# Ledger of designs, part 20: VH-VL binders against GTPase-activating protein and VPS9 domain-containing protein 1 (GAPVD1)

Target 1, 239 residues: GTPase-activating protein and VPS9 domain-containing protein 1 (GAPVD1), of Bos taurus (Bovine) (a5d794r147to385)
Amino acid sequence: SYLLQVLRYLIEFELKESDNPRRLLRRGTCAFSILFKLFSEGLFSAKLFLTATLHEPIMQLLVEDEDHLETDPNKLIERFSPAQQEKLFGEKGSDRFRQKVQEMVDSNEAKLVALVNKFIGYLKQNTYCFPHSLRWIVSQMYKTLSCVDRLEVGEVRAMCTDLLLACFICPAVVNPEQYGIISDAPINEVARFNLMQVGRLLQQLAMTGSEEGDPRTKSSLGKFDKSCVAAFLDVVIGG
Key: E = the ipSAE of ESMFold2; O = the ipSAE of OpenDDE; V2 = 0.75 times the mean of E and O plus 0.25 times the DockQ between their complexes.

## First folded at step 7 (VH-VL; framework fv_rolinsatamab)

Design p2 (from m2 with heavy chain S31R; at its last look DockQ between E and O 0.74; V2 from the best seeds 0.00; counts 0 for: pae E 2.3 > 2)
Fold by OpenDDE, look of step 7:
Structure p2 (fold): chain C 239 residues (1-239), chain A 120 residues (1-120), chain B 107 residues (1-107)
Amino acid sequence: as target 1 above (239 residues)
Amino acid sequence: EVQLVQSGAEVKKPGSSVKVSCKASGYTFTRYYMHWVRQAPGQGLEWIGEINPSGGETNYNQKFKDRATLTVDKSTSTAYMELSSLRSEDTAVYYCARDLRWYDSYFDYWGQGTLVTVSS
Amino acid sequence: DIQMTQSPSSVSASVGDRVTITCKASQSIRSWVAWYQQKPGKSPKLLIYKASSLESGVPSRFSDSGSGTDFTLTISSLQPEDFATYFCQQYNSYPYTFGGGTKVEIK
């Protein structure tokens, strides 16, 4: 494929030559990231993989989650009217109020963690049908950047994982309609919000150890096995 | 299917009390607040109060706080509204209404209404 | 208490007409407003909640707009079954209060 050759070229001359390839990739505006995303969106095999992987967990989310899985206490409070706040949490400013809010946050976090684990499970289960072309380019990225002395192997792995999640998996999680994953059920505001939360948390798992990320989800990261997403990458690139 | 079935019409004397029932079915009774709203003939809607069937917590409109009593029987999934010291101005159709998800106090299901007539 | 001032109290319209009903809150209620339809001898029926969400089964000709203190219910093309009384409700603060109602009558 001509596009694959260009992507490989960009690994050599854009990513490898960058002072901070991780940051470059995180911005998502470099030529490699843009082209990778476009390439993946145009692959039929990618569509099949995404559908097989994400359809079930998304459908479950649509059916079971009827509330916003908000984990920011302030935003959680703001989603309720003053009357609702009083009913749910008690008197504003009281210890009870703070406790009740925290309980809801913890509950939402637990639900979100459970959902994300489900997504990860399906990712691992369906890795056998991961697109060969994407597997190849990610492997090329790993091999090329692993030869760079200034980059640690763990960092390179993180970059590969981040690329897969940020440019391939998470976009499909957040907007499954565009990828043809969901077509028979409307996605309402609550479901959309929760999908976004799942997407964000998945993305942050790819960035384990990074200071970058949404503070609201940092506490949730501790609920995961640190190798949960790394295992997916191992299957993709062969360890 | 969610249904709220209320007791029949009542005719009461001034100073007496009335107790209206609302039997809920088709959903988990303890999950949603039950509200009571009344409507005088040709008038608008007036909120009386709410009750959490799970714990029995209540909130009242101050206008009715001293005269209205909301209760529930979880075993029969029935809500009750008692109004004491009845006056002619209390003549109205009384509705039970279920709130929606997460304590949002708009009402997706209503009882058929109970006419309470207060007359000498 | 939050007062909900609804206008007009009545409106005469024909089938196919655009009907607009306004509800003004005495203080900001953000988007915590609901709209109901009530036919004679019947219980109110929920139409719209949270100032934008259409209840399941409600025709798309019904819409709501507004935030803060001013809210509007619009029937884009009035149908025969739409002749009824409409009420707004705030559920921002206790006690929950309703507008005075708007009767949509046949012209």
Scores: ipSAE 0.682, ipTM 0.909, lowest interface PAE 0.5, mean pLDDT 91
Fold by ESMFold2, look of step 7:
Structure p2 (fold): chain C 239 residues (1-239), chain A 120 residues (1-120), chain B 107 residues (1-107)
Amino acid sequence: as target 1 above (239 residues)
Amino acid sequence: EVQLVQSGAEVKKPGSSVKVSCKASGYTFTRYYMHWVRQAPGQGLEWIGEINPSGGETNYNQKFKDRATLTVDKSTSTAYMELSSLRSEDTAVYYCARDLRWYDSYFDYWGQGTLVTVSS
Amino acid sequence: DIQMTQSPSSVSASVGDRVTITCKASQSIRSWVAWYQQKPGKSPKLLIYKASSLESGVPSRFSDSGSGTDFTLTISSLQPEDFATYFCQQYNSYPYTFGGGTKVEIK
């Protein structure tokens, strides 16, 4: 189709010619990024894939009565009133206060890791339903950018992962109603917050080896099933 | 289903003590603070204090600190509020109430109330 | 202690009317306010917590607003079952304190 031809052209003449093609892709303002978003949003097979992959884990999140899964200790503390802080953590400034805050951060992190692994598991289950035209574009990106001497093999794979996770899947996780994935249940403020946390961590997995990652998230990245993400990429690129 | 069932109404003389019970069911008793709130007839609500059933930690409204004692019996899932040196202005309905969620400071499960009348 | 000054003490209104109840805190408490409904002869019922979070099963005609020291509970279209006394509660600081109540009478 003409749109696929334009996308392949932009890989060759916009991304390949850039001094830093990964940064250009991640900014989301280049012609390739804009057109890819428009193409994927108009593709019915993409909607089917996103729904098959994301509907169930999002519905499970909506049913769970969880609070905000905040992992930033400063933001966590501010979610509680001064009286609540004293009740939960003890005297401000004490060692016990710091310990109790850290325990809650660790508990929230564990719950968030379990959530993200659930999403990764559904991605694994639906790998072979990935849209053919999007697979073709990702494979063209891999082939074209692998010929660039200044780009290491790992960086080319990371850019393909950026496209799949950050530019295609994560927007649907964060705004599932806009992508038609959820229309039969309301998404309250807590659920929205936790979906954004899932999206953030999925994007951080895509940023393996990038200096743009959140340092606090990097300490927990070893707990995720990275082999599942790598296997998904291998199928999309080569299979 | 969460239920808080309180002991029956009491009539007391000034200077005496009263001990009101609150039996909890339908949830894990030790995971939520229990609060006590009173309401004088035709008046507003007044928080007396709270107790953590797991360790027995208490926090009292200073107004009641030297007269109120909050305790729990984990084996029967029952909370108690004892108020000593009773005065006529202590005539009120006394409620036990549970926190809404793990870290909350507001209450969505309340006992039916226990009328304590202090007179002659 | 933080005093919560609630007004009016009573209001008489018709079904369908918009009813507004206010609470003023003696010091800034950000948004740490909860609202309760109490029907005659019954225990209080939580309506709204953490400024704008409705308790499960509470009709959407109830809403609140405010931050700092001034807070408002609004019933957008009064219903016959809304006859009750309403209280605000601060949970910023110990001891927790309640407003004096507002009795809503439906004609």
Scores: ipSAE 0.448, ipTM 0.798, lowest interface PAE 2.3, mean pLDDT 85
ESMFold2 (binder alone), look of step 7: mean pLDDT 90; pTM 0.922

Design p3 (from m2 with heavy chain S105D; at its last look DockQ between E and O 0.76; V2 from the best seeds 0.00; counts 0 for: pae E 4.6 > 2)
Fold by OpenDDE, look of step 7:
Structure p3 (fold): chain C 239 residues (1-239), chain A 120 residues (1-120), chain B 107 residues (1-107)
Amino acid sequence: as target 1 above (239 residues)
Amino acid sequence: EVQLVQSGAEVKKPGSSVKVSCKASGYTFTSYYMHWVRQAPGQGLEWIGEINPSGGETNYNQKFKDRATLTVDKSTSTAYMELSSLRSEDTAVYYCARDLRWYDDYFDYWGQGTLVTVSS
Amino acid sequence: DIQMTQSPSSVSASVGDRVTITCKASQSIRSWVAWYQQKPGKSPKLLIYKASSLESGVPSRFSDSGSGTDFTLTISSLQPEDFATYFCQQYNSYPYTFGGGTKVEIK
């Protein structure tokens, strides 16, 4: 594929030559990231992989989760009317109020973590059908950047994982309709919100150790095995 | 199917009390708040209060706080509204209504209503 | 208490007409408003909740708009079964209050 050749070229001349390839990739505006996303979106094998991987956990989310899994205490409070706040949390400004809010946050966080673990499980389970072309380009990225002295191997792995999640997996989680994963069930506002939460948390797991994560989900990261996403990458590019 | 079945019409004298029942079925009774709303003839709707069937917590419209008493019998999935010191102005159709969720106080299911007539 | 001022109190319309009912809250209630339909001798029926959420089974010709203090219920094309009284309700703050109602009658 000519496009794969271009992507490989960009690894050599854009990513490798960058003073901070991780930052470059994070911005998502570099030529490599843009083309990678376009390539993955147009790949039939990618569509098959995404459908096989994400259909079930998304469907479960659509059926089981009827509430916003909000983990930001302030935003959580704002989702309730003043009357409901009083009913649920008690007097505003009281210790009870703060405690009750935190309990709800913790509950939502637990549910979100459970969902994300399910997604990760399916990712690992279906890695055998991961698109060969994507596997190849990510492997090329890993091999090329691992030879750069200024980059640690762990950092390179993180970059590869981040690329896969940010440019391939998470977009499909957030917008499954666009990728043809879900076609028969409407996604309402609550479900959409929760899908976005899952997407964000998945992305942050890819960035484990980075300080650039969303503060709202940062506390949830400690509930995951550090190797959960790394295992996926190992299957994709080899250990 | 969710159903709220209320007790029959009542005719009461001024100064007396009335107790209206609302039997719930088709859902988990303790999972939703039960509300009471009344409607005077040809008039609008007036909220009386709510009760949490699980714990028995209540909130009242201040207008009725001294005269209305909301209770539940969990064993029979029945909610009760008692109104004391009845006046002619209390003549109305009284409704029990369920909220959609414990944190959304709009009413998706209503009883058929109970006419309470207060007359000398 | 939050007052819900509903207008008009009555409206005469024909089948196929567009009908608009307004509800004004005495203070901001954000989107915590619900709309009900009531037919004579019957209990109110929920139509819309939380501004723009249509209750299951409610025809798409019913819609609402607004936030803060001003809310509007619209029936895009009135049908024979739509002649009834409509009420708005706020559930932002205790005590919950209703509008005075709008009777939609046949012209």
Scores: ipSAE 0.679, ipTM 0.907, lowest interface PAE 0.5, mean pLDDT 91
Fold by ESMFold2, look of step 7:
Structure p3 (fold): chain C 239 residues (1-239), chain A 120 residues (1-120), chain B 107 residues (1-107)
Amino acid sequence: as target 1 above (239 residues)
Amino acid sequence: EVQLVQSGAEVKKPGSSVKVSCKASGYTFTSYYMHWVRQAPGQGLEWIGEINPSGGETNYNQKFKDRATLTVDKSTSTAYMELSSLRSEDTAVYYCARDLRWYDDYFDYWGQGTLVTVSS
Amino acid sequence: DIQMTQSPSSVSASVGDRVTITCKASQSIRSWVAWYQQKPGKSPKLLIYKASSLESGVPSRFSDSGSGTDFTLTISSLQPEDFATYFCQQYNSYPYTFGGGTKVEIK
């Protein structure tokens, strides 16, 4: 198709020639990013894949009666009135207060990790239904950028993961009604917040796959099923 | 279904005390705070205090702290409000009310109310 | 104590009218307000909590707005069953306090 050829051209003449192609891709303002989104939004097989993959885990999130799954302690505290804070956490400034806040943060994190792993599981279930033309574009990106001497293979894989998760999957997770995934259920403020939390963690999975760091940075994401994400990428790139 | 059933109306003399009961059913009694609110005839609502049935912890409106006593009986799922040194100004309907959720301080379930009349 | 000043004290309106009730807090309480309906001879009924969350079974014609010190309950199209007294309640700080009430009378 004409757009498919333009996208391959932009891999070679925009991304390959950039000083920092991963940053350019993640900003979402380069010509490749814009055209990739337009192409994928007009692709019927992409809509079918996103619906088959995301409808059920999003519906499960919508029927849950969870409050905001906030993980920032300061923002968590601010969601409660001063009277509620005293009831929930005890005396402000005490060790008990800090402990109770951390317990709620940890509980919310556990719920959020379980939710994200459910999304990852549906990605695995639908891996072989991934749209052929999108698979071709991602494979072309991998092959073209892997030949660039200044790019490590791990960084090229991270860029492909960025494209799949941050530029294709996550926009549909946070705005499913725009993508036709949800048409008959309203998404209230709490559900939207929690969907954004899922999207944030999925994007962080893309980031940490290429970064070297101390064990504490890597251990913060150790609870996710990274093997399923890597297997999904391998099918997309290698096939 | 959640129900809060209060004891019947009472007529009391000034200087005496009254103990109003509130029997809870349809939920785990110890999982929610119980609140007491009163409404004098033709007037608004006034929060008296709250009790955590699990451990017996209480918070009182300072206006009532020296005269009001909130207690619970876990074995019967019953909350009690006792008001001592009654005055004519204490004539009101007294309600028990439950939180919406275990940490909320707004009330989705109310007892039917108990009229306490203080007169000589 | 946080004083909740509610106005008007009463209103007479026709079926289908839009009715607005206001509460003003004596200090900032951000969004920590709940609204109740009380029909004659009945206990109060929770309508709205946690910044526009409707209690189950409450008609969508009820809504609230506001933050800080000024809060509004709106009945978008008054129905005959809305004849009642309405109260706001703050849950920002102990002791919890209520507005003085607004009696809505159907004319």
Scores: ipSAE 0.252, ipTM 0.703, lowest interface PAE 4.6, mean pLDDT 84
ESMFold2 (binder alone), look of step 7: mean pLDDT 89; pTM 0.921

Design p4 (from m2 with heavy chain L100R; at its last look DockQ between E and O 0.83; V2 from the best seeds 0.00; counts 0 for: pae E 2.04 > 2)
Fold by ESMFold2, look of step 7:
Structure p4 (fold): chain C 239 residues (1-239), chain A 120 residues (1-120), chain B 107 residues (1-107)
Amino acid sequence: as target 1 above (239 residues)
Amino acid sequence: EVQLVQSGAEVKKPGSSVKVSCKASGYTFTSYYMHWVRQAPGQGLEWIGEINPSGGETNYNQKFKDRATLTVDKSTSTAYMELSSLRSEDTAVYYCARDRRWYDSYFDYWGQGTLVTVSS
Amino acid sequence: DIQMTQSPSSVSASVGDRVTITCKASQSIRSWVAWYQQKPGKSPKLLIYKASSLESGVPSRFSDSGSGTDFTLTISSLQPEDFATYFCQQYNSYPYTFGGGTKVEIK
């Protein structure tokens, strides 16, 4: 189709020629990003893959959690009234208050890690159903950008991971109704927050070895099966 | 299936005491704070206090602190509110009410109310 | 204590009318307000908590708005079962306090 050919052309003449192609890709405003979004959103096999991969873990999230999985201690405290804070955590400024807040942060983090690992598991389960045309585009990106002397091998793999996770999968995690993944169940404000937390962590996995990772998020990344993401990428790019 | 069943109406003399019971069922009694709220005839609602059934810890509205006593019996899943030194102004319907979640401070289940009438 | 001043004390309305009830807090309480419905001879029923979170089974015609000191409960299209007294409650600080109530009655 002409759309696939234009996408390949833009890898060669927009991304390859950019001084910072990863940043250009991540901004989502360049011609490649816009066309890729349009192409993937109109691709029936992409919708089938996203539904097969994401429907069940999203439904489990809707059932299993009723509270915001907030992991920033300052934001967590602010979710409660002063009277609620006293009941939950005790006297402000005390060691007990700080300990109780940290215990809730740790509990929320454990729940969030379990949720993200479920999403990663479904990605692993559905790796071989990944759409052929999207696999082809990712492979063309890897092949073309690997020839660029100023781009290190890790950076090219990171760009391919960005395309797969940050530009394709994570938007569907955050807005599953827009992608037709969820049509029968309402997504309330708590569930939306938690889906955004999952999306945030999945995007952080795409930033392998990056200094840009949040220190709190980076400490959580050690709890994920990063080899699953690498294996997924290797299958998609043909290696 | 959550249910809070209170003791029956009472008529009391000024200066006496009343003890209202609230039997809980359909949930884990020790996992939720129990609150007591009263409503004088034709009037609004007034919070009396709360009790944590797990350890018996209480917080009282200072208006009632000298006269109100909240207790629980974990073996029967029953909360109690005792109000002493009754006055005619204490004539009200007394409700037990459960926190929506153990820390929420707003109440999703209420007892049916117990009318306490203080009259000489 | 935080005083919750509720107005009006009563409102006469017909089925299908939009009804608006206001609570004003004596100090800022951000969004820590809950709303209750009480029918004659019955105990209160929770409608809205955490400023705009509807309790399960509450019709969507009930909504609230406000932050800081001024809060509003709205019934967008009054139904026969909505004739009742409505109360706001703050849970910002001990002691928890309620508004004086607004009786919504048939016109």
Scores: ipSAE 0.538, ipTM 0.843, lowest interface PAE 1.7, mean pLDDT 85
Fold by OpenDDE, look of step 7:
Structure p4 (fold): chain C 239 residues (1-239), chain A 120 residues (1-120), chain B 107 residues (1-107)
Amino acid sequence: as target 1 above (239 residues)
Amino acid sequence: EVQLVQSGAEVKKPGSSVKVSCKASGYTFTSYYMHWVRQAPGQGLEWIGEINPSGGETNYNQKFKDRATLTVDKSTSTAYMELSSLRSEDTAVYYCARDRRWYDSYFDYWGQGTLVTVSS
Amino acid sequence: DIQMTQSPSSVSASVGDRVTITCKASQSIRSWVAWYQQKPGKSPKLLIYKASSLESGVPSRFSDSGSGTDFTLTISSLQPEDFATYFCQQYNSYPYTFGGGTKVEIK
């Protein structure tokens, strides 16, 4: 594929030559990232993989969750009317109020973590059908950048994982309709919000150790095994 | 299936009291607020109050705070609404209604209604 | 107390017509409005809640819109079973209050 050749070229002349390839990739505006995303979206094997992997966990989310899995206390409060707040949390400004809000935040966080683990499980389970072309280009990226003295192997792995999640997996999680994963069930506002939360947390797991993470989800990261997403990458690139 | 079954129609004299019951089934009684709403003939709906069956906490419409008493019997999953010092203006169909969820404050299941007629 | 002014009090319509019912709150209640349908001799039935969420079993021809003080219930194509009285309710603050109702009658 000519596109694969161009992608490989960009690894050599854009990513490898960058002073900070991780930052470059995170911005999502470099030629490599843009082309990688476009390539992935047009790949039939990618569509099959995404459908096989994400259909079930997304459907589960659509059926089970009627509430916004909000983990920001302030935003959580705003999702309820004043009367509802009183019922749920008690008197505004009281210690009980703060405690009850935190309990709900913790509950939402736990649910979100459970969902994300489910997604990760399916990713690992279906890695055998991961698109060969994507596997190849990510492997090329890993091999090329691992030869750069200024980059640690762990950092290179993180970059590869981040690329896969940010440019391939998470977009499909957030917008499954676009990828043909969900076609028969409308996704309402609550479900969309929760899918976005899952997407964000997945992305942050790929960025483990990065200071660029959302503080709201950072606390949730501690509830995951550090190697949970790394295991997925190992299967993709061969360890 | 969720069901709310209310007691039968009542005819009362002015100044007397009435106690309407609402038996809940098909769900966890203590997990949802129970509300009482009345509707005078040909009129709109008026909220009387709510009760948390778990703890017994109540909130009343100020209009009824001195005359209405909401109670529950958890052992029988039954909610009660007592209205004292009845007046002709209290003639209405009284409904029990459940929160859709325990905090929602809008109601997905309603009793069939109990007509209370206050007349001399 | 928050007053909910509902209009019109009654509307005559034919099957297939678009019907619009409005509810105005005396103060801002954001989107904390629910809508009910009531048929003669029956209890109210929940239709819509929490910003355009349809209750299970409610046809898609029912929809709502609005925020702040002005709210609208729309029946896109009236069906024979839709002739009833409709009520809005605010659950922003105590006491919960209802609109006066709109009777949808057959023309």
Scores: ipSAE 0.799, ipTM 0.951, lowest interface PAE 0.5, mean pLDDT 93
ESMFold2 (binder alone), look of step 7: mean pLDDT 90; pTM 0.926
ESMFold2, look of step 8: ipSAE 0.501; ipTM 0.824
ESMFold2 (binder alone), look of step 8: mean pLDDT 90; pTM 0.927
OpenDDE, look of step 8: ipSAE 0.785; ipTM 0.944

